# VHH binders against Short-chain dehydrogenase TIC 32, chloroplastic (TIC32): the designs that were tried, part 33

Target 1, 322 residues: Short-chain dehydrogenase TIC 32, chloroplastic (TIC32), of Arabidopsis thaliana (Mouse-ear cress) (a2rvm0)
Amino acid sequence: MWFFGSKGASGFSSRSTAEEVTHGVDGTGLTAIVTGASSGIGVETARVLSLRGVHVVMAVRNTDSGAKVKEDIVKQVPGAKLDVMELDLSSMQSVRKFASEYKSTGLPLNLLINNAGIMACPFMLSKDNIELQFATNHLGHFLLTKLLLDTMKSTSRESKREGRIVNLSSEAHRFSYPEGVRFDKINDKSSYSSMRAYGQSKLCNVLHANELTKQLKEDGVNITANSLHPGAIMTNLGRYFNPYLAVAVGAVAKYILKSVPQGAATTCYVALNPQVAGVSGEYFQDSNIAKPLPLVKDTELAKKVWDFSTKLTDSQSGESSS
Short names: E, the ipSAE of ESMFold2; O, the ipSAE of OpenDDE; V2, 0.75 times the mean of E and O plus 0.25 times the DockQ between their complexes.

## First folded at step 20 (VHH; framework vhh_vobarilizumab_d1)

Design b23 (from a22 with F110W; at its last look DockQ between E and O 0.01; V2 from the best seeds 0.00; counts 0 for: pae O 10.4 > 2, placed apart)
Fold by ESMFold2, look of step 20:
Structure b23 (fold): chain B 322 residues (1-322), chain A 123 residues (1-123)
Amino acid sequence: as target 1 above (322 residues)
Amino acid sequence: EVQLVESGGGLVQPGGSLRLSCAASGFTFSDYGMAWYRQAPGKGRELVAEISSGGSTYYADSVKGRFTISRDNAKNTLYLQMNSLRPEDTAVYYCARESYDIFTGDTEYWDYWGQGTLVTVSS
């Protein structure tokens, strides 16, 4: 039934698993980066992509945790092609080092899965003096994507395979600050709201995918960019017990919460399923196109966020060489 | 509200021992992984040790065999036993709580930190 996990136009539902939505898909010859691949749905995303033959580079903050996850995946998927590389999205220096090292490997890049994040922390500044959720969830991925885009363009042209950029957002993008994105007050501690800052960062992830779509179409490249809401994980809801979040997920939480395999499904669907070929600039939920906050359609806002993010990442390019 | 309060720092001679404690409140302690980080003058914060909610431990190479992380879930307390202390262990030590993004299950980052306790190792 439509009330509880009904299938959408894709043939999949909120109950579908990452394995189910990629059944029969041959990912051999594809290379993917998955950020945040050492926990949660990032692990399942890496596992299922590798099950379908994709060469997965797990971009993780703690490479020892990543190595343990890789070991477990290889036991489940003999012949899986996995690499573990260090990436701290809260540090632009780390992002630049990762991108440089990735390029030095000579690996192609078909799929960029911008998955990692931090939720609802107290006010903190990153190593680059930027509010931590904005820095980690949005700017780190913005910079990573920017630095790897030429590799993705070359890969798509040479392989004739569609490149795909997949930005994990959240329905929390609807609950950003009233001004949408507070360009002049990103670092304002006195008015900081941990949940609104999370929502702001996720709104920027949708806007980022939409601006990418525009620019990639203008450049005539065969790369798509989409965003998604993965759903909430069925366990540990009590970790985020507060009046705002409790009201937002309400009494229906038991019907919208997902297991980890179900939580990774939309990511894997957008990344690999042939139904998504040529689809760009869309927001997905439950392995179907969904309706985001109308504000994400504002092309002037998307460009403004892009320009703002460019200024912040350029100004943090590091020390002079001497 | 979530609070993490470190204690037990102080001045110790090389080769000595020290035991740090972190009193946790405002959350279900047993549900979260916990970590000790340290920050020496002129350096960034670096991982010292972590312990999962299930008790699995991990140590930075620089402290392996000398430091022991443990937790007492009944008392909501995280510990770091530091033995064979060296001058390079001099730092402010921070207790940190595992983050959790309810939409992805991601725990790669730390969402709450204590104010730190100073450990000085010198003659």
Scores: ipSAE 0.591, ipTM 0.795, lowest interface PAE 1.4, mean pLDDT 89
Fold by OpenDDE, look of step 20:
Structure b23 (fold): chain B 322 residues (1-322), chain A 123 residues (1-123)
Amino acid sequence: as target 1 above (322 residues)
Amino acid sequence: EVQLVESGGGLVQPGGSLRLSCAASGFTFSDYGMAWYRQAPGKGRELVAEISSGGSTYYADSVKGRFTISRDNAKNTLYLQMNSLRPEDTAVYYCARESYDIFTGDTEYWDYWGQGTLVTVSS
């Protein structure tokens, strides 16, 4: 029903903007990290969070680009508090450095918006010799979240405010490999499909959020973890020179193309809207709870992804998983 | 008109095998996720297995390792291979199509259902 602009249970629709879904929300006192805040949905997310009084740390690969975006946001949102920090999600070293630097600031962390991502690129290996989409979209965010989780827990306890982890996934999670996650073939070039690899990475984003939900509940902490599909947005498609882009766009063509403000709506809804309070382990679309692939309910798979990701990140650091 | 027609049900002994089929028509089969559900007497309908449009599969814990869901897009047919059948597998089995509107709630996540085929596992 909401495909055509009809309002869902939340009162919002596919046409709702990030500002609309956060209207009346006071984010004063909150600190957020937004990965990929130098372009697209990330920029709008940073802007709207700032608009609502959130201190936003823009985690970006290119700090010059981030600085420019910051400048623009500050012009639009007087009094906005924004920081730019370098983060390359395709590099575990960069992720670790970012986390370390962030912790050194002494800043609290209320909101972690795992927003950055790449899509449907040719087979490439990351700096850590991992398939680039998996490395960037999932593993980088996995490690980042892991490293900052204690900070979030401390912040939540001290502030007595709910923390929120938001993983940007995609409807593309439905288009993973037939195996779901190919643990043994993450780096298999010969069987690589750019679209399925993308789907796999986005599937892992959902599974990551679900496993986090489980763990957070077990730990008794007031932090939620959710995933979402932002929608198909009007972005500079020229950034993707892969012919598979057309296929990717076609795959989501059933969805209404959104503006950047509309594209950021679900993210901001999940991040700030009080309707989402206490909600964890859900998949959102158009600022409503949506049904993900049933596979994401497989707790064993979620655990496997967690363990696999842990192993990969530990191996890179030389740390033995104890 | 969208139609789903299940077949292949019947009486089988414990430990036996059965293959269910669901013939789909009236829509582009390859574009949709499909699922098998079952409903035992006195119980609610439960998900057995699901296969996405992309081919990803999910199985209920109760059938993992025993059942295999597959699809033939060229034949517009969904399959459920059931091995090592148990009395507790006795149910009416339904095939379902993924809802185009994928929002969650108390609504059906699957928009079309077959009429079902009875599987009875008994000695």
Scores: ipSAE 0.008, ipTM 0.253, lowest interface PAE 10.4, mean pLDDT 89
ESMFold2 (binder alone), look of step 20: mean pLDDT 83; pTM 0.831

Design b24 (from a22 with T107S; at its last look DockQ between E and O 0.66; V2 from the best seeds 0.00; counts 0 for: pae E 3.0 > 2)
Fold by OpenDDE, look of step 20:
Structure b24 (fold): chain B 322 residues (1-322), chain A 123 residues (1-123)
Amino acid sequence: as target 1 above (322 residues)
Amino acid sequence: EVQLVESGGGLVQPGGSLRLSCAASGFTFSDYGMAWYRQAPGKGRELVAEISSGGSTYYADSVKGRFTISRDNAKNTLYLQMNSLRPEDTAVYYCARESYDIFTGDSEYFDYWGQGTLVTVSS
């Protein structure tokens, strides 16, 4: 929609930065978790949220890396309140540990930014014996969200402030398998496509947000759930020597490459901008509501993904599906 | 095609030293962070050490002070110097490349792995 930097209905464009889309926003009193806050737009998201007064918990796989990033952010944003906690999304145990530790802090949770991910890797199984992209990009975030949802509900009720769940998806969700989601072949190596598997995982991010929206509405809670495409981040071309990544770049060539600040804009917009208040179940791009693949509107599919994900996470914990 | 090939594993006595190498090909090695993982018999794969593209290093507590991760970008090679080896260091050691999501810039995880090299520490 906004391929040439034109402003959308929000007043922002593909060229808008995370600071611009959050200008004037006071995030004081809010607490956010940002997964993958040690690299990429996760860093910028953490920085800008902090800049706006948000207490940011950096959920990172490597806490030393996170600590370094924290130090850098603190230098840039005096008074920034940042915590670093370990989270490996590819491990349900790690997710559970993180959630437990987070809850033990007594911190509120207003914003959950599901940002971390892996892209177009060869077929590999996670620590839980699940295809790694599905496990990391979707299932990890699914479980994390599930485990922290009550904390978010409590926080929202007590603070009388809207909670926001933000799932970083991608336009790559359009390039899933022809089936959409291959429930019976998640771990099928023989038919594995790195890009389609990525697309599948990102598709599930959208479907997850949509199903959450439905459930949150039914529960009458003041929490929204949205998904977004951050854009293509401008990086060294040398990183694209992987043929699958090359294909991915080609597939998204129609999109404007963004800087890291620009790349974090949509995330920060959805997370903090008052224009998004009350908006749930939408897919954002360039800090505007965009149209995702029509398939994501399939409520049955969304439910199926939810149930499937629940089953997988329960099976790992030994818990019975309710 | 991206390839990672580990070498240098073998049998060593407690207190001994080994140097592992990982030969990388099929990508611009200098642009990527790298890591060593290990998997002991009956245990899960665990992080041993990481080195960023910029040369920053991280070590698991169990190997701090004993292991050193390094890289030679000119040779497209990752190294793990292992000193003061212990029986508990016995494992298959894997090198891994950090992933990169072009949409998020996320490089937190790893996307390619070698086949591993066995290190056995035994008297």
Scores: ipSAE 0.532, ipTM 0.799, lowest interface PAE 0.9, mean pLDDT 92
Fold by ESMFold2, look of step 20:
Structure b24 (fold): chain B 322 residues (1-322), chain A 123 residues (1-123)
Amino acid sequence: as target 1 above (322 residues)
Amino acid sequence: EVQLVESGGGLVQPGGSLRLSCAASGFTFSDYGMAWYRQAPGKGRELVAEISSGGSTYYADSVKGRFTISRDNAKNTLYLQMNSLRPEDTAVYYCARESYDIFTGDSEYFDYWGQGTLVTVSS
């Protein structure tokens, strides 16, 4: 019953909404990037951050869709400060173009919300010849974070405000391949599992936040990095294809699944709530610190994933659109 | 199994018309947004048009006013009507289905693709 239960140590529960977990928080003067902000909980994340005064840059694959979402948010939140910028996380060239364009705006960067992703697609390679889920969910965000980290460092130093990097992972990180991360077999079509590849990518998102924490502390930088599981979002049951939702039966499923406002709560809590000040290298669920797979504590694995990702992103150029 | 099968490609002279079809199976077609992409020889895959599950459409600038995307949910079929064809429209055209992440509700990316149908515009 802990999915329905009382509040955790934070004072919030699985049923708390993004508005509730940020109530009374003044985000004025903060600037955020939210990837995947044109659908799902990315929309609600952008809406609630802007409601709290944050200047939000919506990083989206389709800017026309992004513009429509921006218009809807502005109707709900008069005075919201929103920008829409194109980002295709499956393309390293797109990520580099986004980062370059962001820097050219001169905007500061306090909050980086690595939210976007794809789940359980058939085997496909990205434009950079890398398995699509790994490329999109992990490498795209890894590269984005790397390219913007200097901007975040200068922002935190000059403003004296804590920077926050928030990596959306999933409880599915527990269901990666048996070897954890299959460094030599990322592109192996013959043994590809769409669900295990998803889990692998989300495991890498936790490991990424943990290695960032180590490096940022070594550099003496006032930036935190955390990961989270947002919960499963209630939607039409006809789209139900995740085995974890299968343990919920019929009418009981609605007591386990979250609404979109509830699904965005943990992200917004980690991004804005003062309770999270100074907290880094943790995995959150239901707006509380939670226990991830023990493997994510392996510092050698986190460094290995980091070095592997660095090699892949440094050695390959993305697909050019210009 | 999700399957997308394109048809209707062929050789046409500049200014001509073609209608592409994409037969979908293995999923509840009406619940998903769909798109057409194309890939010219030696180039990357580019978006041509999208249609949401609710019928909202989007077109790349290069095809606006010439191409029309539509869907027939009763027949599980996506269409692309291509008019006033130009040599630069020569490409393999692919049908794609919107992705869905149950943890975030994210649907920005496309996860299933057909094998493509060739359209050649030449005189």
Scores: ipSAE 0.370, ipTM 0.714, lowest interface PAE 3.0, mean pLDDT 88
ESMFold2 (binder alone), look of step 20: mean pLDDT 83; pTM 0.832

Design b25 (from a22 with G33A; at its last look DockQ between E and O 0.52; V2 from the best seeds 0.47)
Fold by ESMFold2, look of step 20:
Structure b25 (fold): chain B 322 residues (1-322), chain A 123 residues (1-123)
Amino acid sequence: as target 1 above (322 residues)
Amino acid sequence: EVQLVESGGGLVQPGGSLRLSCAASGFTFSDYAMAWYRQAPGKGRELVAEISSGGSTYYADSVKGRFTISRDNAKNTLYLQMNSLRPEDTAVYYCARESYDIFTGDTEYFDYWGQGTLVTVSS
């Protein structure tokens, strides 16, 4: 359970970097969307995918920040193919606009990396009147995936290449509310817990990948869906810790926290590595299959979350998903 | 302790102007992106404008060309200049600071909020 640097069955460890886990992989001809690609491990994910020849569409809330990140990546990876498109996952209108504009470009879609998120905010409602962590981390990605799934299906059929949907979760999914998902109380301010609401949203990210797996297999399409825990990132310790506490833990932090290149490794492994071909419905950690909370195997819960999310996204848009 | 204190709200006629201020404390203001959000009665919160730590700005379509976000890092203060105000701009306006997710390092969203300042646009 507690180990550092030991290789797993994949041949990779918690210390492996995104470049290491994709070494020798040719991503030429693949197109990816990476949400949250202007900060954190989203930047490194976009960089390494582009290093391997993938055409990356950076889906970001602030396109000025995205453009700056794109410029920095192109300096490191001459010839990288990057586009920046605006996406606010907390707004269903923004998600629908993004999906419509993406389809209008005529671009194919092989890899959908659902990376962006918000953690442990005070109680807030999105523009769509939905608790902000649930809206941003889960519903935004749920709707985005639904709206782009036909593009992914046509891409996989026409190219004969496996599509991959990658949902970033967290070990925090284990610390949701006691109910798992509190369907009737999503917007209940009086019982809101910022950490449990985060855990709830990340539990939904795992359940979403598992229900996708079931439906994609039923549809006979060559698209996989997996979830993962990226590990905690060693940056801006003062934001997380009291300044004095951050100094005190700094000497040991490198043994339990990941650098940004290490934090992006599991995402890039699942997205590109041939070892993951045909693997779907699994939860990854440290570039290896890992064991999630047993509750995520409850197919009735996964279906219930799916149906609940469908109704919420239909009621806010006037367009029904099928 | 992070604190954001908005001021400058009030009653203004359509077509008028108003400047909101947000005094920030408890963090290194110059290192964070900041934003203004608003919430009309019975509606969810919506983004109005944001400004990066480096000064890059973004505006919602509904306010583009009428509102200007700015910051004074020496005074730890965020501003929103609102011109050509309309009744639809009536809302409580909130100052917000960028979030941080320790698992991904994401900073694209906002997590600390002030108590808000009411802006009413009516005759």
Scores: ipSAE 0.447, ipTM 0.749, lowest interface PAE 1.9, mean pLDDT 89
Fold by OpenDDE, look of step 20:
Structure b25 (fold): chain B 322 residues (1-322), chain A 123 residues (1-123)
Amino acid sequence: as target 1 above (322 residues)
Amino acid sequence: EVQLVESGGGLVQPGGSLRLSCAASGFTFSDYAMAWYRQAPGKGRELVAEISSGGSTYYADSVKGRFTISRDNAKNTLYLQMNSLRPEDTAVYYCARESYDIFTGDTEYFDYWGQGTLVTVSS
C-alpha cells in the first residue's frame, strides 16, 4: 500500500521517522520497557520515547552496551530518564529475574515494547532447550509480558492511562512453516528451516498480541496489544551475505528499505501516537494498520499458541498450568 | 557457509596463559561483533568477552583484567588472550558471531557458534 512513500490513513508513510510520528506527543509520566534497546531500532525507539518524556527502561542482554547507548541518548536528549536492566530473552530465568527486579523498583509500566530478536540462525537450542528463535523472539517476550501484565494492569488503573503492549513482528510471519506453527516440531532439527523458524516466531508474535487483546478485553482492562512490521533496515549490505539473510532480503525486496529512524517509526507510532488509542489486536506497517496473514485471525490457533507457550514456560518454572 | 573454528585450547597450570583463536569464514567478518563464551562442566554457557565491529570490548567481571579479546579483520580471526588462568576458568570456550535482524537492526544476540575448544586449568 505504501511502497512508494504514499501516506496512509494515519497521515504517515514508510518514509516517516519516529520523531515525526510522535511529534507533539507528551509522554511525561509514562514508563516504558524496550527490549533490545542496545542496538538497531531499539536504540531509536528508546531515544524517541525519551525525547517525548517517557521514562525508558532499556532491557538489554549486555548492560555495558546498554549503558553506552544510554549515555549517547542522554547527550542527545538532555533530561532523558533511562535505566538499563539485564534481560536475556533466550533464558526464562533471565526473564523472570528481570521481571522480579523490575517489580522491585516499584516503577509503573505503561508501555511494553517487545522489540528484541534474533534472525535466521542455524538450529540451536536456548538455555531452556527450546529452538532459539522461538525461545528468544516469542517465548521470552511471552513470558516477559505475562510476568509484567499485572504491573501494567495496576499502572493503567492507577494512572487512568491506557497501557500498550507492542510486539515487533515482521512480514516474515508470512513465511512460516506451511502448517503455521509446528507445535510438535519446534525442536526438530531435521526439518528445521532458519527462515521458516524465524517466520514462525514472528507469526507467534502476532498471535500473541491477538490473544492478549482478547484476554485484555475479557478482563476489562485499559491495555492494548498490537503487533507490527518495522520495515527492512539495511545499513550494511555486507551483513547479508548469509544465504538465509539473502533469502530474507529477497522475500522483502518489495518493501522499502528504511533508515533506523524510519524503522522505529511504526513502533513509536503504535506506542505513543494518540491515533492508536483504543486500537488493539491490529497489525501495523508504515505507521498504518495493515493486513497480516489471514492465519493470524484464527482464534483457535492463537489460543493454541498461548496454551503451548504457557505450558513451556510453566514447565521450566516447575509450575502447573491451571 | 558461515563457519567458526576455535583453536588454542589445552591444559595449562594455574597462573599460566593461553591464547585462543577463532577462524571465521563465510561472512564479512569485519561487519560483525564477535564474542567468546565458555561452558564449564555442569554449568551453563556464559559470556566471557565481546568485541564490537568497531573494536569496543566487554568483559565478564570474572575475567576482567586477565583476559583480552581482540580481532584481526584482515585474517578473519578472533582472539582471546587468557592470562593468570585459574582452575575456575576450566571450560569449553566457544566463539560466537553477533546476529543481525534485517528488520529491526537488532544485534543483541548471537547466531553462529563454533564447536568450541577445551581449556583445562589444573595443577
Scores: ipSAE 0.467, ipTM 0.760, lowest interface PAE 1.1, mean pLDDT 91
ESMFold2 (binder alone), look of step 20: mean pLDDT 80; pTM 0.806

## First folded at step 21 (VHH; framework vhh_vobarilizumab_d1)

Design c21 (from b22 with Y58R; at its last look DockQ between E and O 0.68; V2 from the best seeds 0.00; counts 0 for: pae E 2.3 > 2)
Fold by OpenDDE, look of step 21:
Structure c21 (fold): chain B 322 residues (1-322), chain A 123 residues (1-123)
Amino acid sequence: as target 1 above (322 residues)
Amino acid sequence: EVQLVESGGGLVQPGGSLRLSCAASGFTFSDYGMAWYRQAPGKGRELVAEISSGGDTRYADSVKGRFTISRDNAKNTLYLQMNSLRPEDTAVYYCARESYDIFTGDTEYFDYWGQGTLVTVSS
């Protein structure tokens, strides 16, 4: 349910900014990875996390762009600690390289913000021969999370602080294919729908968070995993006239368009706000717990997505899933 | 409909030059970052050069100092000036448009590609 500016149970609303939802929060001592931190709400997320004292590793496809953003953030936030590292989520090799490089730094990892993505593109295959939206939005983040999970577990145990995994999903998860996830037709060009494929990838983001929650609980670790809808943001009006974007905008026309600070609010809320402590496996919107598609509560589906994703990532590395 | 159409490819001798063009249509060209990719026979597609909507450029190390990416917003055209061409530059060259996620504002990836133009560098 949308409050049209009204405050939810959290005390925040669709109008709340990332700074507002993190006001008074001390993130000193925390280290975060933010994927897609060179554009959109990823920039604002990195900025606000930095503002709160978090050491932010900007995982970006273009490191030059990341460097520029870093420079800007440092100017705005004196004392901000930011690193820029290359990450192409559409390439499992890149994801593995990033994870390896990150581990080599010896940095702790408290917060993993899976934020980057692609939307409603024509059918195309990734470097790993996987449908690009699925590969980028879901599988890349899946692999990244998997590779860094031990680091997060170690960090949480050593620091005695809760770790948080935040998956950027979307209300578009409701507009997946009729069957939910097309495991046997991920790469089927003939039946491909750009918007449904986007929805599918975002659905998998939610299911991924839910399965992680289950596993983390079973492992007895102090790490949470949540997904969220950031809202729709207006940055460049010309982009909304693109046919695919126009359809997407139409599909979410009932939602309030947000500024970038507002768009980053839910992410920052889930990442840093103490109200979210201990909360895992939830779907957030406007800095409040929201109701996702009922399908996301299907634990079998979540497990299937996990197993399917594991198989795909293992096959690329030449590793056999045990 | 979004369209990207590459041209300018051909056969050139080592040390020679080519200028590729990508004609864009169906969207506000000036609002989008663009890139050139290439795919050599038996190899994966790799980034050659990127140019932001603001005109910032980035190049693969293998082409730095030799290739120049540019754009003419008035003509809705992306260019790749290739100088000092080498046999290893032989590939199909593709132009691409940056994507845009309306929910995150993410523009890191690319959503549209041209059909490609073949560049062959051979003596």
Scores: ipSAE 0.578, ipTM 0.819, lowest interface PAE 0.8, mean pLDDT 92
Fold by ESMFold2, look of step 21:
Structure c21 (fold): chain B 322 residues (1-322), chain A 123 residues (1-123)
Amino acid sequence: as target 1 above (322 residues)
Amino acid sequence: EVQLVESGGGLVQPGGSLRLSCAASGFTFSDYGMAWYRQAPGKGRELVAEISSGGDTRYADSVKGRFTISRDNAKNTLYLQMNSLRPEDTAVYYCARESYDIFTGDTEYFDYWGQGTLVTVSS
């Protein structure tokens, strides 16, 4: 869609950086949570939000890694307001603990950036006995959002500032299982496809944002929910190729793949740019509204995923454990 | 096919030592961060130690000063030297490989795991 870096309706392109798409935006007084803020575009997202004055809570699995990233960001942005809190999205207990601790701080919440993920792992179950990609990429963020939504609602009412929920998806959502979402086969090892399970989890992230949009509009709440594809990142291509082939691929792919600053651009655009004010239920790519798989517009499917996810998150905590 | 095979577990008295090994195959070992996790009976898996592709190490507070993670990239092998073992260290120990999401560059989780090796510390 953005062949050769052509600018879209937003004035930005696939080559735009997170700093460029937030240029001139004053984020002081805003508080954000960024999941997965210790690696990849999560780091750049946290850095650029803090550069624009946002108070960023880095929700990370490894707080030692998070503390190092915070130190590095503060070196680059001396006035940055950053906190590090532990969050393992593959564990519902960890998500509940994080949400409880966050609420106890009394901090407001304007921006929820659901960024963390795991890609294409072999079949594994989470601590909650749920297929790991679905548990980590979708259910963890679903539960986190649910537990923090009242805080976001009160923040938007009291501050008169629009709340924004930003779900990282991927163009891989198009490559989910043929069923779209295999509700009855989430844990079926014999038919598991690592890439289709990834796509399924990312499809659920789009559907989640769409169902949130519907419910938040019905509630009359000034909070938007959008999803996005960040683009494929060029960093560390050697993980997929031998070192010599990785150099050859990198030399050609740099015209198509994104750097980390470019990869974080769409996230930061959706999170902070005034052009996105009032925009909800959309899927973004290259800092522009894009067309997702038509299935994501199926409101019955979005509701079904919501109800399924609710049952899974309640059944792990609400019935059998005190 | 990515494979991680742990060895070196066994029975040891409190205060004793063991060295665990994890033989890696099916990927370019030197490009990946690696970790040791453990799972005690009835508990979830917990991080013990991790080592980046560049050799930087980090440890859980419960093992800091007693355990040492290391790697030999020429032999595609990850190690865990465990000293001053306590009954609380009794667990199945797992070798894990750092994940990588090509769309985000995210490396926060682990995508391949070994079958584990049992360490029992008697009291």
Scores: ipSAE 0.439, ipTM 0.725, lowest interface PAE 2.3, mean pLDDT 89
ESMFold2 (binder alone), look of step 21: mean pLDDT 83; pTM 0.837

